# Ledger of designs, part 3: VH-VL binders against q9yh85r1066to1250

Target 1, 185 residues: q9yh85r1066to1250
Amino acid sequence: ASCIVSGYGHYLTFDGFSFDFQSSCALVLCTTIHGACERSDTFPTFTVTVTAKNEDRDTSLACVVKQVEVEVFNYYIVIHRAYKYTVMINNERLYLPLKLGQGKVNIFAFGFHIVVETDFGLKVVYDWKTFLSVTIPRSFQNLTYGLCGRYNGNPDDDLVAAGGTPRFGVTDFVQSWAKRDTFCR

## First folded at step 1 (VH-VL)

Design e4 (framework fv_emicizumab_arm2)
Fold by ESMFold2-Fast, scan of step 1:
Order: C-alpha cells, then structure tokens, then sequence
Structure e4 (fold): chain C 185 residues (1-185), chain A 123 residues (1-123), chain B 107 residues (1-107)
C-alpha cells in the first residue's frame, strides 16, 4: 500500500484516509513500532520523516516537500530539495546511484524522481518538489504509525497520536508527530 | 530584526589558518541552512560552503574541500568556518548568508546577509 | 557544475530608462534562480527568488522572468539608488553558482 504526500499539503494514508495540513516542522510520516508486533524480531525497523515549506505567499494550502529523511538499517539518509542528485548518508555526501549494505538499500534516479528502496519492500519516491510516496508490503499491516496511519484496513482509526491514543482533530494529530528542537521553525 | 554578524577576518600568511564566526540573532537559527559566500576584491560572488539545520549535512566548493570546515553551534546561534592551508586566492570578503525558507514563503535565494569580514592571505 | 552566463557585464543608462539584464543556465534549472543587488561597499541583497517572485520590501519596478534556461531581470524605470552590480544565482543544485555580475551605472 502507498501513502502519498502531494505538494498542496494533501496527505493520503495507507488505508485511504485523506487530510490537508500546512506545517514547516519535521513530521514523522511513517515509522515501525518497536515491539508492537510478535514479528518485531524478524521485521526491520524504519522511519520516514518529511519537512515541508510553503510554495505560495498568498495560498495557505500550498506547500512543497523540502526534505525527506529515511532511517533504515542504521543508515540515516537525507534527501534535500536544493541538493538534487545527491544524498547525505551518515555525514557523507554521495551522488546517485548508490547501493548500500550489498543491496539492502538502493538509491537511484528514475526519470525526474529519486527512489530509495530496500530488500524488504520499503520504497520511497520523491520528485524533488511536491510529490512524496511511501510504499510498504502487506506484511507491515498493523506495524506502522505516523501521519500515514496504522495500515490496518480501517481508515476511521488512522488518526493515532505518538502516544498511541486516538485523536479527533487533524491539527492535534499532526502536531503529535512533529519533531521538536531540531527541525521545527 | 534578523541579523548575521561575521568576525574573525584578518591578515594571515600563506599556509596559515583562520577561524571565522557568524553570530545570528532575530530568528530560529536551528531551522535554517546557512551559507558562506566570498568575494575577492573587485570580483564577483563565489559560494564556499553550506550547512544544514542540524549540522549533519555540509557541502563545499571543490577548491576548498579538505582545507575548510563549516560547522555550527545551535545552542550559541553561531556558525563557523575553519580555514586551513590558506592560499593567496582565498583572499576575499567572507559573507554569512541565510537560505530563505520561511513558513509562508518558498525562497530559492539567500534572504539575509551579514556585513562580511575581510580575509587577506599575503606574505 | 551548472554555469551561469550573465550579460551584459556592464551598462550605462539614464534615469527613467528600462534596463534588462539576462542570465543563461547551462542546463535546465526549472525556476530555481535568484537575483541580487550589491551596492558599492555593501553586502548583497535579495531582489527576486524563484525566478519571478519579488522579495518583500523590494520596489515593484524590479521584475524577473523565465523562458526555458534564459532568465531576465528588468528594472522598468531606473532610479539613482539602483546604481549597483546585479548577480543571478542558480539554487537548483550544489555547487551554487553565480553569474559574473552586471554593473549598472547612470550616463
């Protein structure tokens, strides 16, 4: 299933719930819950974080994806819009294409997009501007949290905060997944 | 209200070292990419180095890579440029500049600049 | 590296004249281009970002436009305070590169 962020501040969760929100903070888009599944010892962990900025002064709904962070297999991968065709990996600046961990992680250009893919089926696609998608295999059902939702087949319960409690408002939900003191403006 | 103030420039001999500082105020320093840009006397602008919000990503022009190190201390709202193995061609006014990126704007430029600090490499 | 070719290198015009400065990118940079004004003895100031967006506080006689890889800065009616050197800069990818500059003087 895929979770999509489009540049006009539109979010579509794995279960098909959609919402709109504008924020300049770094937001946890999708993360695995350590120990939340009996298979946590066999399933890898990962976190995808997105940071946006406004595209138009006069439009409160418009925004672009400024930066995408992917943490997987002890690699901290930073993709920044202004530094195209390069990524930072654990403090090293590298040009595409890249093959990490003997193919556990592959980072490459496909058309006008950058693709980060793993050997377990995580796929992050970003167009260096407004489109970001995170795709995970069905084996991750009920194992993820964040703005992309629970991936449990029920869109009504996708608004789950960082503390594991349901939220009734989009603003409270988004704020609960914001990173503090490092990336927030 | 936004201010960037450079310091640390001066006269240094070839092969010497110098450390520049840029003190930031009036904005959330830890939320912006910051640049070093230089300008040789009577010449044009030349980008030197960039650093991300957290300091985890740094970029350098080819001619200074390995000799210069950009860093930041977000707790002190200060940017640094450690310059080693200085050459006559490094003589320039060094500017600290903020990459424009505000909540309501998408800026592809450097929106605030410091006054600059002069580095002269001469024997 | 992306090369920015700026022209002319200098120009002289009269107060009230329309002034045009051009900048050409060696490859597609979309609209990731900024224009700066540098007055003698001063730091540069941002005039235009994203090729055509006017920076807050900049007079509306300044405008930017794009056609492919060709970018233009226009001053619709030159004023004495506009005497400066103007630079374009691509913000598409590092290394950041500036044009060679255009020195604008009054006749």
Amino acid sequence: as target 1 above (185 residues)
Amino acid sequence: QVQLVESGGGLVQPGGSLRLSCAASGFTFSSYWIQWVRQAPGKGLEWVSSISWSGDSTYYRREVKGRFTISRDNSKNTLYLQMNSLRAEDTAVYYCAREGDTYYYDSSGFDYWGQGTLVTVSS
Amino acid sequence: DIQMTQSPSSLSASVGDRVTITCKASQSISSYLAWYQQKPGQAPELLIYDASSLQSGVPDRFSGSRYGTDFTLTISSLQPEDIATYYCQQSYSTPWTFGGGTKVEIK
Scores: ipSAE 0.000, ipTM 0.489, lowest interface PAE 14.1, mean pLDDT 80

Design e5 (framework fv_emicizumab_arm2)
Fold by ESMFold2-Fast, scan of step 1:
Structure e5 (fold): chain C 185 residues (1-185), chain A 123 residues (1-123), chain B 107 residues (1-107)
Amino acid sequence: as target 1 above (185 residues)
Amino acid sequence: QVQLVESGGGLVQPGGSLRLSCAASGFTFSEYAIQWVRQAPGKGLEWVSSISGSGYSTYYRREVKGRFTISRDNSKNTLYLQMNSLRAEDTAVYYCARDYSEWLDEYYGMDVWGQGTLVTVSS
Amino acid sequence: DIQMTQSPSSLSASVGDRVTITCKASQGISNYLAWYQQKPGQAPELLIYAASTLQSGVPDRFSGSRYGTDFTLTISSLQPEDIATYYCQQYNSAPLTFGGGTKVEIK
């Protein structure tokens, strides 16, 4: 299933729940890392983080995705809007296309998009502006947390806070998944 | 030259109020998050409160939430910390410090600090 | 809250010695960690941010590294002007938290 971030802070979770929220915080979209007991040797771990920016100081209509971070296989991949067709990997800027770990991770341009894909089926697609999608295989059902939800077939469960407790308010839910929430505009 | 200068500290009785100011110069104030950090005599550093560049987001440590209010006036390049219902444990030197700039897209630590202003809460 | 456990609390070393200070986060904070130096009666000064990025103007004898949730500040050759208390600080999430500090003195 796919989780989508589009336009002016619009989110669609893996289970089909949609919500709107604007934040310039770094937000955890999807992660398999929630606690020691959630780990499995059978399944790889990853985290996808998104940071938005308002391009126009006086209006909220110009909200764009500024940065996408993908942590997988000990690779810390940073995609930044200002440096198109390049990525930063473990603090080194590299040009596309890239094949990491003998094909465990492939990063390439497709049309006007950048694609990050893994050998286990994680696929991150970003248009360098307002569209970001995260696709994961069905084998990750009930193994993910973050703004994209639990991927358990129940949209009512998608507002799960970082502490593992369901939150009914969108603001509380989003802020519970913020990294460095003290730096948000 | 980039500077932050605190003022407003002093002696106040338990239950009293005090307002701290932090005047910024030499940089675009509205582009930076600013922190209040305190240090009790002979003790370590303790974060108190944060405010984003726009003032939209504010954060507080648990022990001061509801008593302290952080705010900023970007037209005056000044940060404030309104401290109400003061307690003996609030006695400390209070520093303001410049932090993350989302506009410049840089992950700085607190790279510019003021000199600090002493707040003493005592009967 | 993310706890930052810093060790040692104090150390004494000779000029020219390699000094190592460690800091452990109680949970993952990625690279969102800074190191500060504070001399008596003065405000703290930033040495390192993003776990390993040296602040402009800071001598290159200072370096930072990360291994998981373990962070290290190293002074490759201690100088007299390095006498100070050193603090680590995570800025991954609120509340921002500091380590307890390490007081560095010269023998």
Scores: ipSAE 0.000, ipTM 0.482, lowest interface PAE 11.8, mean pLDDT 81

Design e6 (framework fv_emicizumab_arm2)
Fold by ESMFold2-Fast, scan of step 1:
Structure e6 (fold): chain C 185 residues (1-185), chain A 124 residues (1-124), chain B 107 residues (1-107)
Amino acid sequence: as target 1 above (185 residues)
Amino acid sequence: QVQLVESGGGLVQPGGSLRLSCAASGFTFSSYAIQWVRQAPGKGLEWVSSIYSSGGETYYRREVKGRFTISRDNSKNTLYLQMNSLRAEDTAVYYCARGSEYYDSSGYWYFDLWGQGTLVTVSS
Amino acid sequence: DIQMTQSPSSLSASVGDRVTITCKASQDISNYLAWYQQKPGQAPELLIYDASNLETGVPDRFSGSRYGTDFTLTISSLQPEDIATYYCQQYDNFPYTFGGGTKVEIK
């Protein structure tokens, strides 16, 4: 399934729930840390984090995806819109294309997009501006948390907070997935 | 032309082993998931196994789990199915088929390209 | 496992007839269903994907529809070259499963 972020803070979860929220916080979009099976060959852990930016200080209409962070296989991959066709990996800036861990992670350009894909089927696509999508295989059903939801076929329970309990209302839900060290309005 | 060509089928005794190959041409093999689908003589289609583009994740139907191994060599544009401990009920034409998604990742694949199949007969 | 029950198992119709084949999923599979045509001695070919989308090159007399867990393949005006066995396939979850097939013959 795919979870989609489009400019202006529009979200579509894996189970088809849509919501709007504008934030400058670093938000956990999708993570397996809070309930994954311990099968390291089939169910590796990963986290995708998104940070938005308002390009026009006086209006929210120019919001873009500023930064995408992908943590997988002990690689901390940072994609920043200001440095197109490059990524920061564990504090080292590298040019595309890249193969990490003997092909466990491939990072490459497809047209005007950057693609991060793993050998287990995680695929992150970003257009360097307003579009971000996260696709995960069927094997991750019921194993993910974050703004993209639970991936269990039930959109009604996609509002699951960082602590694992359901939250009421979009604002509370989004704020529960903001990284602790981030300040945002 | 875009095509898949199976080979390696033949007659094998029960308990024997056989390795099937599927050669791909005309498309970027390393970007697609590929499946094995079988069909017993006069019977319907039955999904056997799937492999992600990287070879990092594989799936099997219950009856072949532990006996069959799907693998691929992207440098040779070739898919394999290693079949061990063969049984009479494994007798079928084996097709390889391409998953529908370029840069495969979803696991929601219909099959938009099929090979012509290779016959495996398990008999004494 | 998701079971796909396909009906009828066989049918005979005249050229020009409207033919319908149905496939029922044992649980909700959304639109993750494809239809294949297999002519005698040949490999299957894709006709329809995502329940209702016609594959490129397939004649427009073929169409697919969904109502809940019930899926229908329709041939609006049967032609002689449509003699084949038709299969549905769900790809919502592993293991992927096919319907039992429907053999279409001319009267």
Scores: ipSAE 0.000, ipTM 0.460, lowest interface PAE 18.2, mean pLDDT 81

Design e7 (framework fv_emicizumab_arm2)
Fold by ESMFold2-Fast, scan of step 1:
Structure e7 (fold): chain C 185 residues (1-185), chain A 124 residues (1-124), chain B 107 residues (1-107)
Amino acid sequence: as target 1 above (185 residues)
Amino acid sequence: QVQLVESGGGLVQPGGSLRLSCAASGFTFSSYYIQWVRQAPGKGLEWVSSISSSGDYTYYRREVKGRFTISRDNSKNTLYLQMNSLRAEDTAVYYCAKDTYEYVWGSYEYFDYWGQGTLVTVSS
Amino acid sequence: DIQMTQSPSSLSASVGDRVTITCKASQSISSYLAWYQQKPGQAPELLIYAASSLQSGVPDRFSGSRYGTDFTLTISSLQPEDIATYYCQQSDSFPLTFGGGTKVEIK
């Protein structure tokens, strides 16, 4: 299934729930650390985080995806919009294409997009501007948390806060998945 | 041109073992998931097992889990299925099938190329 | 497990006829469904993926559609080379499952 972030702070979860919210915080889109595969040797763990920014051109219409972070295996991969066709891996800036862990993670350009893919089926696609998609295999059904939802075939269950408590309001839901700092707390 | 060629099928008695091979060519083998799908004589298609591009992640249908082991050798462009404790119900043509990997989402589980199959007969 | 119920199990039609084959999922699978064609003595071939997307090289007389958990494969004008068994397959969740197949024969 795929989870999508587009244009003006528009989100579409794995189970088809859509919502709109604009935030400059780093937001956890999808993670397995809080899920059933916690400390499991049978399932890989990963976290995808997104940070948006208003480019200060046309009010909310200029909202773009500034940074994408992917943590998988022992790699901390940071994709920043200002540094096209490069990626920072564990504090080292490298040029595409890259093959990590003997092919466990591949990072490459496809046209004007950057693709991060793993041998277990995680695929993150980013257009360096407004489009970000996270695709995961069906083996992760009911094993993920974050803004992309639970991936359990039930959209009513998608508004689950970081503490595991169901939320009604979009604002509370999004803020519960934010990495807090001085400017977006 | 993409080709998948299965081999290793044959006649075995119940409780016996066989190892199937699938030789791949015409695509970057190490980049794709590959599947085993079987079909009993005169019956329908049945998914058996999947393996990730690296070989580190494997999936099985319930009835074969613990008896069958899927593996691959990317240096030889070859997929394997080790079948142990064979039963009459495992009698089938076994197909090797390539998953799609492309920029278009959600298509990695569709089987765009298939081999011709190899027949496994489990009979006393 | 998601069960795929395919109907009819077999049919016989004349050249030029409109043929419809149906497949029903036991639960919601969105559009994660593919159709395969298997000619006698041959391996299956992909016809349609994502419920309605036509695979490259497949004649445009083949089409797929979805209504809820009901999926339909349509052959608008049956040709002699369409003699085959057709299978639907869901790709929503593990284990992957196929329909029982529909055998299409020409009169």
Scores: ipSAE 0.005, ipTM 0.480, lowest interface PAE 14.5, mean pLDDT 80

Design e8 (framework fv_emicizumab_arm2)
Fold by ESMFold2-Fast, scan of step 1:
Parts: sequence; structure tokens; C-alpha cells
Structure e8 (fold): chain C 185 residues (1-185), chain A 122 residues (1-122), chain B 107 residues (1-107)
Amino acid sequence: as target 1 above (185 residues)
Amino acid sequence: QVQLVESGGGLVQPGGSLRLSCAASGFTFSDYWIQWVRQAPGKGLEWVSSISPSGDSTYYRREVKGRFTISRDNSKNTLYLQMNSLRAEDTAVYYCARAPYDSSGYYEFDYWGQGTLVTVSS
Amino acid sequence: DIQMTQSPSSLSASVGDRVTITCKASQDISTYLAWYQQKPGQAPELLIYDASNLETGVPDRFSGSRYGTDFTLTISSLQPEDIATYYCQQYYNLPYTFGGGTKVEIK
């Protein structure tokens, strides 16, 4: 299933729930880590974080994806719109294509998109502007949290806050997944 | 609070070498990208070089690549610029400047030092 | 390299006047543009970042705007302490490039 960020901060969750929100903060889009100290040793863990930027201060319609962060297999991968066809991996800027961990993670260009793929089926696609998608296999049903929802077949359950308690408002839901230690401008 | 203080400038002959230093205080130095920016007398600003928070990634303008080396010592909160094979066109005030950091790299230069003058002349 | 063309190169205005400085990028740089103020004999200081965000401590008479690849710095009511050279800078891609500067003087 795929979770999509497109256009002016339009989100489509794994279960098909859609919502709109504009924020300059780093937002946890999808993660398998539930809580500060909880981690599963049964399945691979990962976190995808998105940061948006408004291209035109005078209109709410001019929102782009500034940065995408992927944490997987002890690699901290940062994709920044200003540095096309490169990625930052653990503080080193590298040119595409890249094969990490003997093929556990592959990062490459496909047309005007950058693709991050893992050997367990995580796929992140970004167009360096407004389109971002995260695809995960069905084996992750009920194992993910964040703005992309729970992947449990029920779109009404996708507004689950960072504390695990359902939030009824989109604003509260999005704010609960903002990284508090991130500098918001 | 935030301070950047450059030193090491002076008069040098063409083909000579100088090492500039920038001492930082009032912030966690190892969390920031730091830049060298120069300004020839009566002219505009020109980016010279950038260094990542860890010091592992360095970048240079084309005209100085191979002649200049940027480095940092995070234990001493100090940035360096080793300048070799100096030319008359390298004459400028050299500023160090801080950029807010996320893991993706550079941003605007939010704090600047007062600069140190380098004059390359016979 | 991304070229930043700044205009005018100099201007003279009276205290209280509205001053406009423009900067044009040779390609799309989104909003990755900053404005700096450099007073005579001093280091540059950040005024505006991300094209339109005012840096903390900067007077609200300063503002920035963007239209495509055209960027504008506006001083709504010029004060004597605003006598300086102003520079735009793109941080969209390396190498970082600055505009040629605009010297603002009082008549």
C-alpha cells in the first residue's frame, strides 16, 4: 500500500483517508517505532520524516516538500530539494546511484525522481518538488504509525496521535507527529 | 551571545601562504556548517568554502580548489582556512559565517565574524 | 553556476522614503534566498531568509517578496541607520552566489 504527499500539502494514508495540512515543521510520515523506547526486534524498523516549505508566502497553495529523511538499517538518509541527485548519508553528501549494506538499501534516480528501496519492500519516491510516496508491503499491517496511518484497512482509524490515542481534528493529529526538537521557521 | 572572531590575515607575496583561523563561542560549534566568504576592497561578497559540522564534507569555489583547504577542530571550537599559492586576486577581507544545520546541509548565513584582511602584493 | 543579478547598483533616497531593491536568479531557486545588510566598515548581517522571513531583531520596515525568479527587498520608510550596501544570496545550490550589491545613500 502507498501513502502519498502531493501538491499543496495533500496527504493520502495507506487506508485511503485524505487530508490537507501546511506546516514547516519536520513531520513523522511513517514509522515502525512506537514510543521513545519501544522497538520491535521481529521486523525491520524505519522512519520516514517530511519537511515542507512554502514557496510563496502570500498564498497557501505554494507548498513544496523541502526535505525527506529516511532512517533504516542504521543509515540516516537525507534528501534535500536544493541538492538534486545527491543524498546526505550519516553526514556525508554522496552522488547517486548508491548501494548500501550489500544491497539492503538502494538509492537511485528514475527519471526526475529519486527512489530509496530496501530489501524488505520499503520504497520511498520523491520528485524533488511536491510529490512524495511511501510504499510498504502488507506484512507491515498494524505495525506503522505517523501521518500515513495504521495500515489496518480502516481509514477512520488513521488519525492516531503520537501518544496512541485517536485525535478527531486534523490539526491536532498533525501537530502530534511534529518533531519537537526540530527548528520550525 | 554568538561570536565568531577571525585572525591570521596580513600582507603576503604572490605565491605565499597564510592560515586563517575563526574562533567560535556562544553556541554548539559542532552542530553548524561554517563558511568562508571573502570581499575584495570596494567589491561584493564571494563565497569561498564550506565545511560540514563533523568536518567530513568540504566544498570550494572553483578558483581556489586545490590551493585552499578548509578544516575545523571541534574540540577547540575553531575553523581554519589554509591558503597556498596566493594570487593578487585573493586580496580580500575574509569572513567566517555560520549556517543553521539540519542533516541535509546548508542554509542562510545567520552570524558573521568581523573579518580579517589578506593582502597579496609584492 | 546560478547568477544573481541585483539592481540598482546604487540609489539615493530621503529619510522616510520607500526603497525597493531587486534581485533576479538565472534559474528557479524556489525561496532559497537571503538578504544581508552591510554597513560601512562592518560585517554583513542577516535581514531576511527564505525570501520573505524576517530575522529576529530586524525592524519590521524591512520585508522581502518573491515572484518566480524575481526577488524584492523593501524598506517601507528609510531611516538614517539604514545607510548600507544590501546583498542577496541564493543557497539553493553550490556554489553559493551573491548579487553585486546595492549601495543605499541618503540625499
Scores: ipSAE 0.000, ipTM 0.477, lowest interface PAE 14.8, mean pLDDT 81

Design e9 (framework fv_emicizumab_arm2)
Fold by ESMFold2-Fast, scan of step 1:
Structure e9 (fold): chain C 185 residues (1-185), chain A 120 residues (1-120), chain B 107 residues (1-107)
Amino acid sequence: as target 1 above (185 residues)
Amino acid sequence: QVQLVESGGGLVQPGGSLRLSCAASGFTFSSYAIQWVRQAPGKGLEWVSSISGSGGSTYYRREVKGRFTISRDNSKNTLYLQMNSLRAEDTAVYYCAKEGLYDYYGMDVWGQGTLVTVSS
Amino acid sequence: DIQMTQSPSSLSASVGDRVTITCKASQSVSSYLAWYQQKPGQAPELLIYDASNRATGVPDRFSGSRYGTDFTLTISSLQPEDIATYYCQQRSNWPLTFGGGTKVEIK
């Protein structure tokens, strides 16, 4: 299943729920890490984070995806829209294509998109502007958290909990997934 | 270190009012939902009220709705519970408890509690 | 309201014993269930979240599992420091509701 971020802050979860929200904070889209600093040795862990910015300085809010972060296999991969066809890996800027860990992670260009793929089926696609998708295999069903939802094949259960209602409204739900202070501007 | 410290408990007569405070330190206060949970002497835990990190969403158990008000001042890192029209059955230790990092977590940090006794 | 029925209300076991505590939800709560440990005179502490995940610092002898609306907390080898009352809490629907608690004592 795929989770999509498109246009000006439009989100579509793994289970098919859509919602709209604009934020300049770094937001956790999808993670297998269940608590602060907890890890598991039984399966690969990863985290995908997105940060947006206001593109249009003179008119109404027009947000673009500024940065995508992928943490997997001890690689911290940063994709920044200002540096097309390059990525920063553990503080070093490298040109595409890249093969990390002897093929555990492959990063390459496909048309006008950048693709990050792992050997266990995580796929992140970004167009350097407004389109971002995260695809995970069925084996991660019920193992993920974040704005993209739980991916358990039960939209009502996942959407009620993941969407912040009845727990909290959409605004507070999104803020709960911010990696930085909620006052980030 | 992450800490929550409750205060404001005490003895009050039925029909009276009390305001509880919960002072937070060691984390970004406005990023986390916080809850009030009470425990009557010798009894189990009972959820009372929750407030979102921004303060925009609040929830209450039925028996306190309209009598209790949960609020927060994010500039002072403090959570409040205003308790009005108190009844004998409100007698309990009141804990404030913070949600974990992720929405699906549990309450990962609890205060020490403050005792509220409602008696004539 | 979703009711959480916890059993047993109390138990006594020996050090090294396997202890099982159960919690049944009156309606589906998916996996949104937490377990807490409360030692005498102390505030509760989080043990398990999302039905089966151990909180940070919690020993691996504690585990949680789910089958439908039935939830189980297991202590694989009871230690003296595990003397406490254990509570489940559903976190799926408002109001949030706790089980009645299980008091664990050592013989």
Scores: ipSAE 0.007, ipTM 0.567, lowest interface PAE 9.0, mean pLDDT 81

Design n1 (framework fv_navenibart)
Fold by ESMFold2-Fast, scan of step 1:
Structure n1 (fold): chain C 185 residues (1-185), chain A 122 residues (1-122), chain B 107 residues (1-107)
Amino acid sequence: as target 1 above (185 residues)
Amino acid sequence: QVQLVQSGAEVKKPGSSVKVSCKASGYSFTSYWMNWVRQAPGQGLEWIGQIYPGDSDTNYNAKFQGRVTITVDKSTTTAYMELSSLRSEDTAVYFCARQEYYDSSGWAFDIWGQGTTVTVSS
Amino acid sequence: DIQMTQSPSSLSASVGDRVTITCKASQDISNYVAWYQQKPGKAPKFLIYAASSLQSGVPDRFSGSGSGTDFTLTISSLQPEDFATYFCQQYNSYPLTFGQGTKLEIK
C-alpha cells in the first residue's frame, strides 16, 4: 500500500484516510519503531520522517516538502530539496546512484524523482518539491505507525497518536508525531 | 573564490522588456538555487523568484507571474531574469543571490551579485 | 503572504551603544528568519540565519534571537562600520518576504 503527501499539506494514509495539515516541524510519516515494537527484531525496522514548509495562500505556490529522512539498516539517509540529486548518508554527502549494503538499499534517480528502495519492499519516492510517497509490502500490515496510519484495512484506526490513543482530532494527531528535538511552536 | 557578476545598467521605455544576466564562478553552479531580488530607489527588498540550475525548476512570486521568466545557461554558468511589460514602478536595482543550505532549519542568501540598475522612463 | 514589519524604521546611535532592532511576522514562522546588512550603493550582506545562527566571519557583537512571530537583532557595542540598513527575511513560506528595513544612523 502507498501513503502519499501531496502539495498544500494533503495526506493520504495506507488505509485511504485523507487529511490536511500544514506544519514546519519534522513529522514521523511511517515507522515500525513504536513502544514495545522497538524490542522486536522479527522484521526489518525503518522510519520515514518528513519536514515541510507551510503553504502559501496563493494556489500557484503549493506547500513544499523541504526534507525527507529515511532510517533503515543503520543508514541515516537525508534527502534535502536544496541539494537535488544528492543524499546525506551518516553525515556524508553522496551523488546518485548509490547501492548500500550490497543492494539492501538502492538510491537512484527516476525521471525527476529520487527513489529509495530496500530489499524488503520499502519504496520512498520524492519529486524534490511537493510529492512524497511511501510504499510498503503487505507483510507490514498492522506493523506500522505514524501519519500514514496503521495499515490494518480500517481507515478509522489511522488517527492513532504517538502515545497509542485512538482518534484524536487532526491537529492533536499530527502534533503527536512531531519529533521532540525539532522546534515547532 | 565564489563570485556573481551581473550585466550593466539598462534604460528602457514603458511596455518593453529587460533581460538581466548573472554569471557565477567559483562553485558548482548546478548545485545551488539562484534567486532574484529587486530594490526600488530608497525602498526595501522584494523577492522575484528563483531557479535551480541543475534542472531549471523555478518558483516565482505571484506578483510577477506572467511577466517574469528566469532561465539558465549551464555552459556559461549564467542565470537570466527577463521582465516584460515594464512600468515606471519596475525602476529598481536587481540583484541575483545564491541560496545556501546550512542544516534542517537554515537557509540564507550568502553570495550576492553587485546589482543591475534598470530605469524605466518615458 | 507573510508580512514582515521592522521597528524602528530608523534610529540614531553612537559608537559603543547597544542597538536593538525588532522584526514581527504576521504569522508563525518558527525560526526561519535571516538578517542582512546593506550599506549605501552595495548589495546586502548575510549576517544571521535560523533567527540566531551567526554566519562565519560576522563579528560576535551581532546576535539574533526570537521564535514564532517576534525576532530581534542586537549589536552589543556599535562600531563605525555598523552604520547601515538592516533587513529581516522569512524563508518559511513562499513568496519569500523581507522587512521594510531599519536605517541605523550616526547620532
Scores: ipSAE 0.005, ipTM 0.498, lowest interface PAE 14.0, mean pLDDT 81

Design n2 (framework fv_navenibart)
Fold by ESMFold2-Fast, scan of step 1:
Structure n2 (fold): chain C 185 residues (1-185), chain A 122 residues (1-122), chain B 107 residues (1-107)
Amino acid sequence: as target 1 above (185 residues)
Amino acid sequence: QVQLVQSGAEVKKPGSSVKVSCKASGYTFTDYYMNWVRQAPGQGLEWIGQINPSGGSTNYNAKFQGRVTITVDKSTTTAYMELSSLRSEDTAVYFCARDLSEWFGEYYFDYWGQGTTVTVSS
Amino acid sequence: DIQMTQSPSSLSASVGDRVTITCKASQSISSYVAWYQQKPGKAPKFLIYDASNLETGVPDRFSGSGSGTDFTLTISSLQPEDFATYFCQQYDSFPYTFGQGTKLEIK
């Protein structure tokens, strides 16, 4: 299943729920870790974080994906819009293509996109501007948290349930997944 | 009331390393990015890199990649810039500077440290 | 890298004069320009962001304008404390780059 960020702050979760929200905070899109102590012993853990930037202060329509962070297999991978066709891995800037951990993680260019893929089926695709997708295999059902949702087959999960509408509680939902160390909280 | 106080002047030999500190006070240290900028005698300003004190993520100017490391110590609200393999061309005043890039998406520097003079000579 | 070029590199003026300093980017940077003032032996002081927005506490004789590739800093009535070097900075793309500076001197 795929979770998509597109068109200046439009989100589509793994379960097919859509919502709109604009924020400059670093937001956790998808993680297998809910809280410091929770993780799967059977499956690898990962976290995908997105940070947006407004390219034009006069309009919200100029909002782009500034940075994508992928934490997996003890690699902290940072993809920054201003440094195309490169990534930061544990404080070192490296040029594409890259094969990490004997092929556990592959980072490469595909057309005008950057692709990060793992040997267990995580796939992150970013167009260096407004499109970001996170794809995970079905084996991760009920194992993920974040803005992309629970991946539990229920688009009306408790974090976004609002009398059957996606707008009620969206602000609280998004803010609950913002990294708390940032000024915007 | 916001203050950035830097460590004292350094005189180093070519090929050595220097580590400059910048102690922040008067604001929440993790809410603002910290940047490092240098200025050679009689010349303009050159951006070295930045760090997000919250997570420790860094962005470096490619010109310094491989020679510079920026770190923070949240318990003492201090940022550090370490530059290795020093050459005479690295003789400059090194400034730390705060920005609001995470809050507004803006990357201008509103408060600056007083500067640390680094002289590389044999 | 985006190159920022300032003109003139130095300028002589008298108290009360209107002075303008220009800054040209090698490619379009929208309005992502900041201006700084630096006095000898001191750190730069922040003046203007987003090409035209004045920082709190900066006198209103300072103003900025421009978008795209051409930007200007204007001081409408020069005061003795304004003699300094002025720098523009782009923050559209990494690495952040500065102009070479314009030194404003007493005539």
Scores: ipSAE 0.000, ipTM 0.466, lowest interface PAE 14.3, mean pLDDT 80

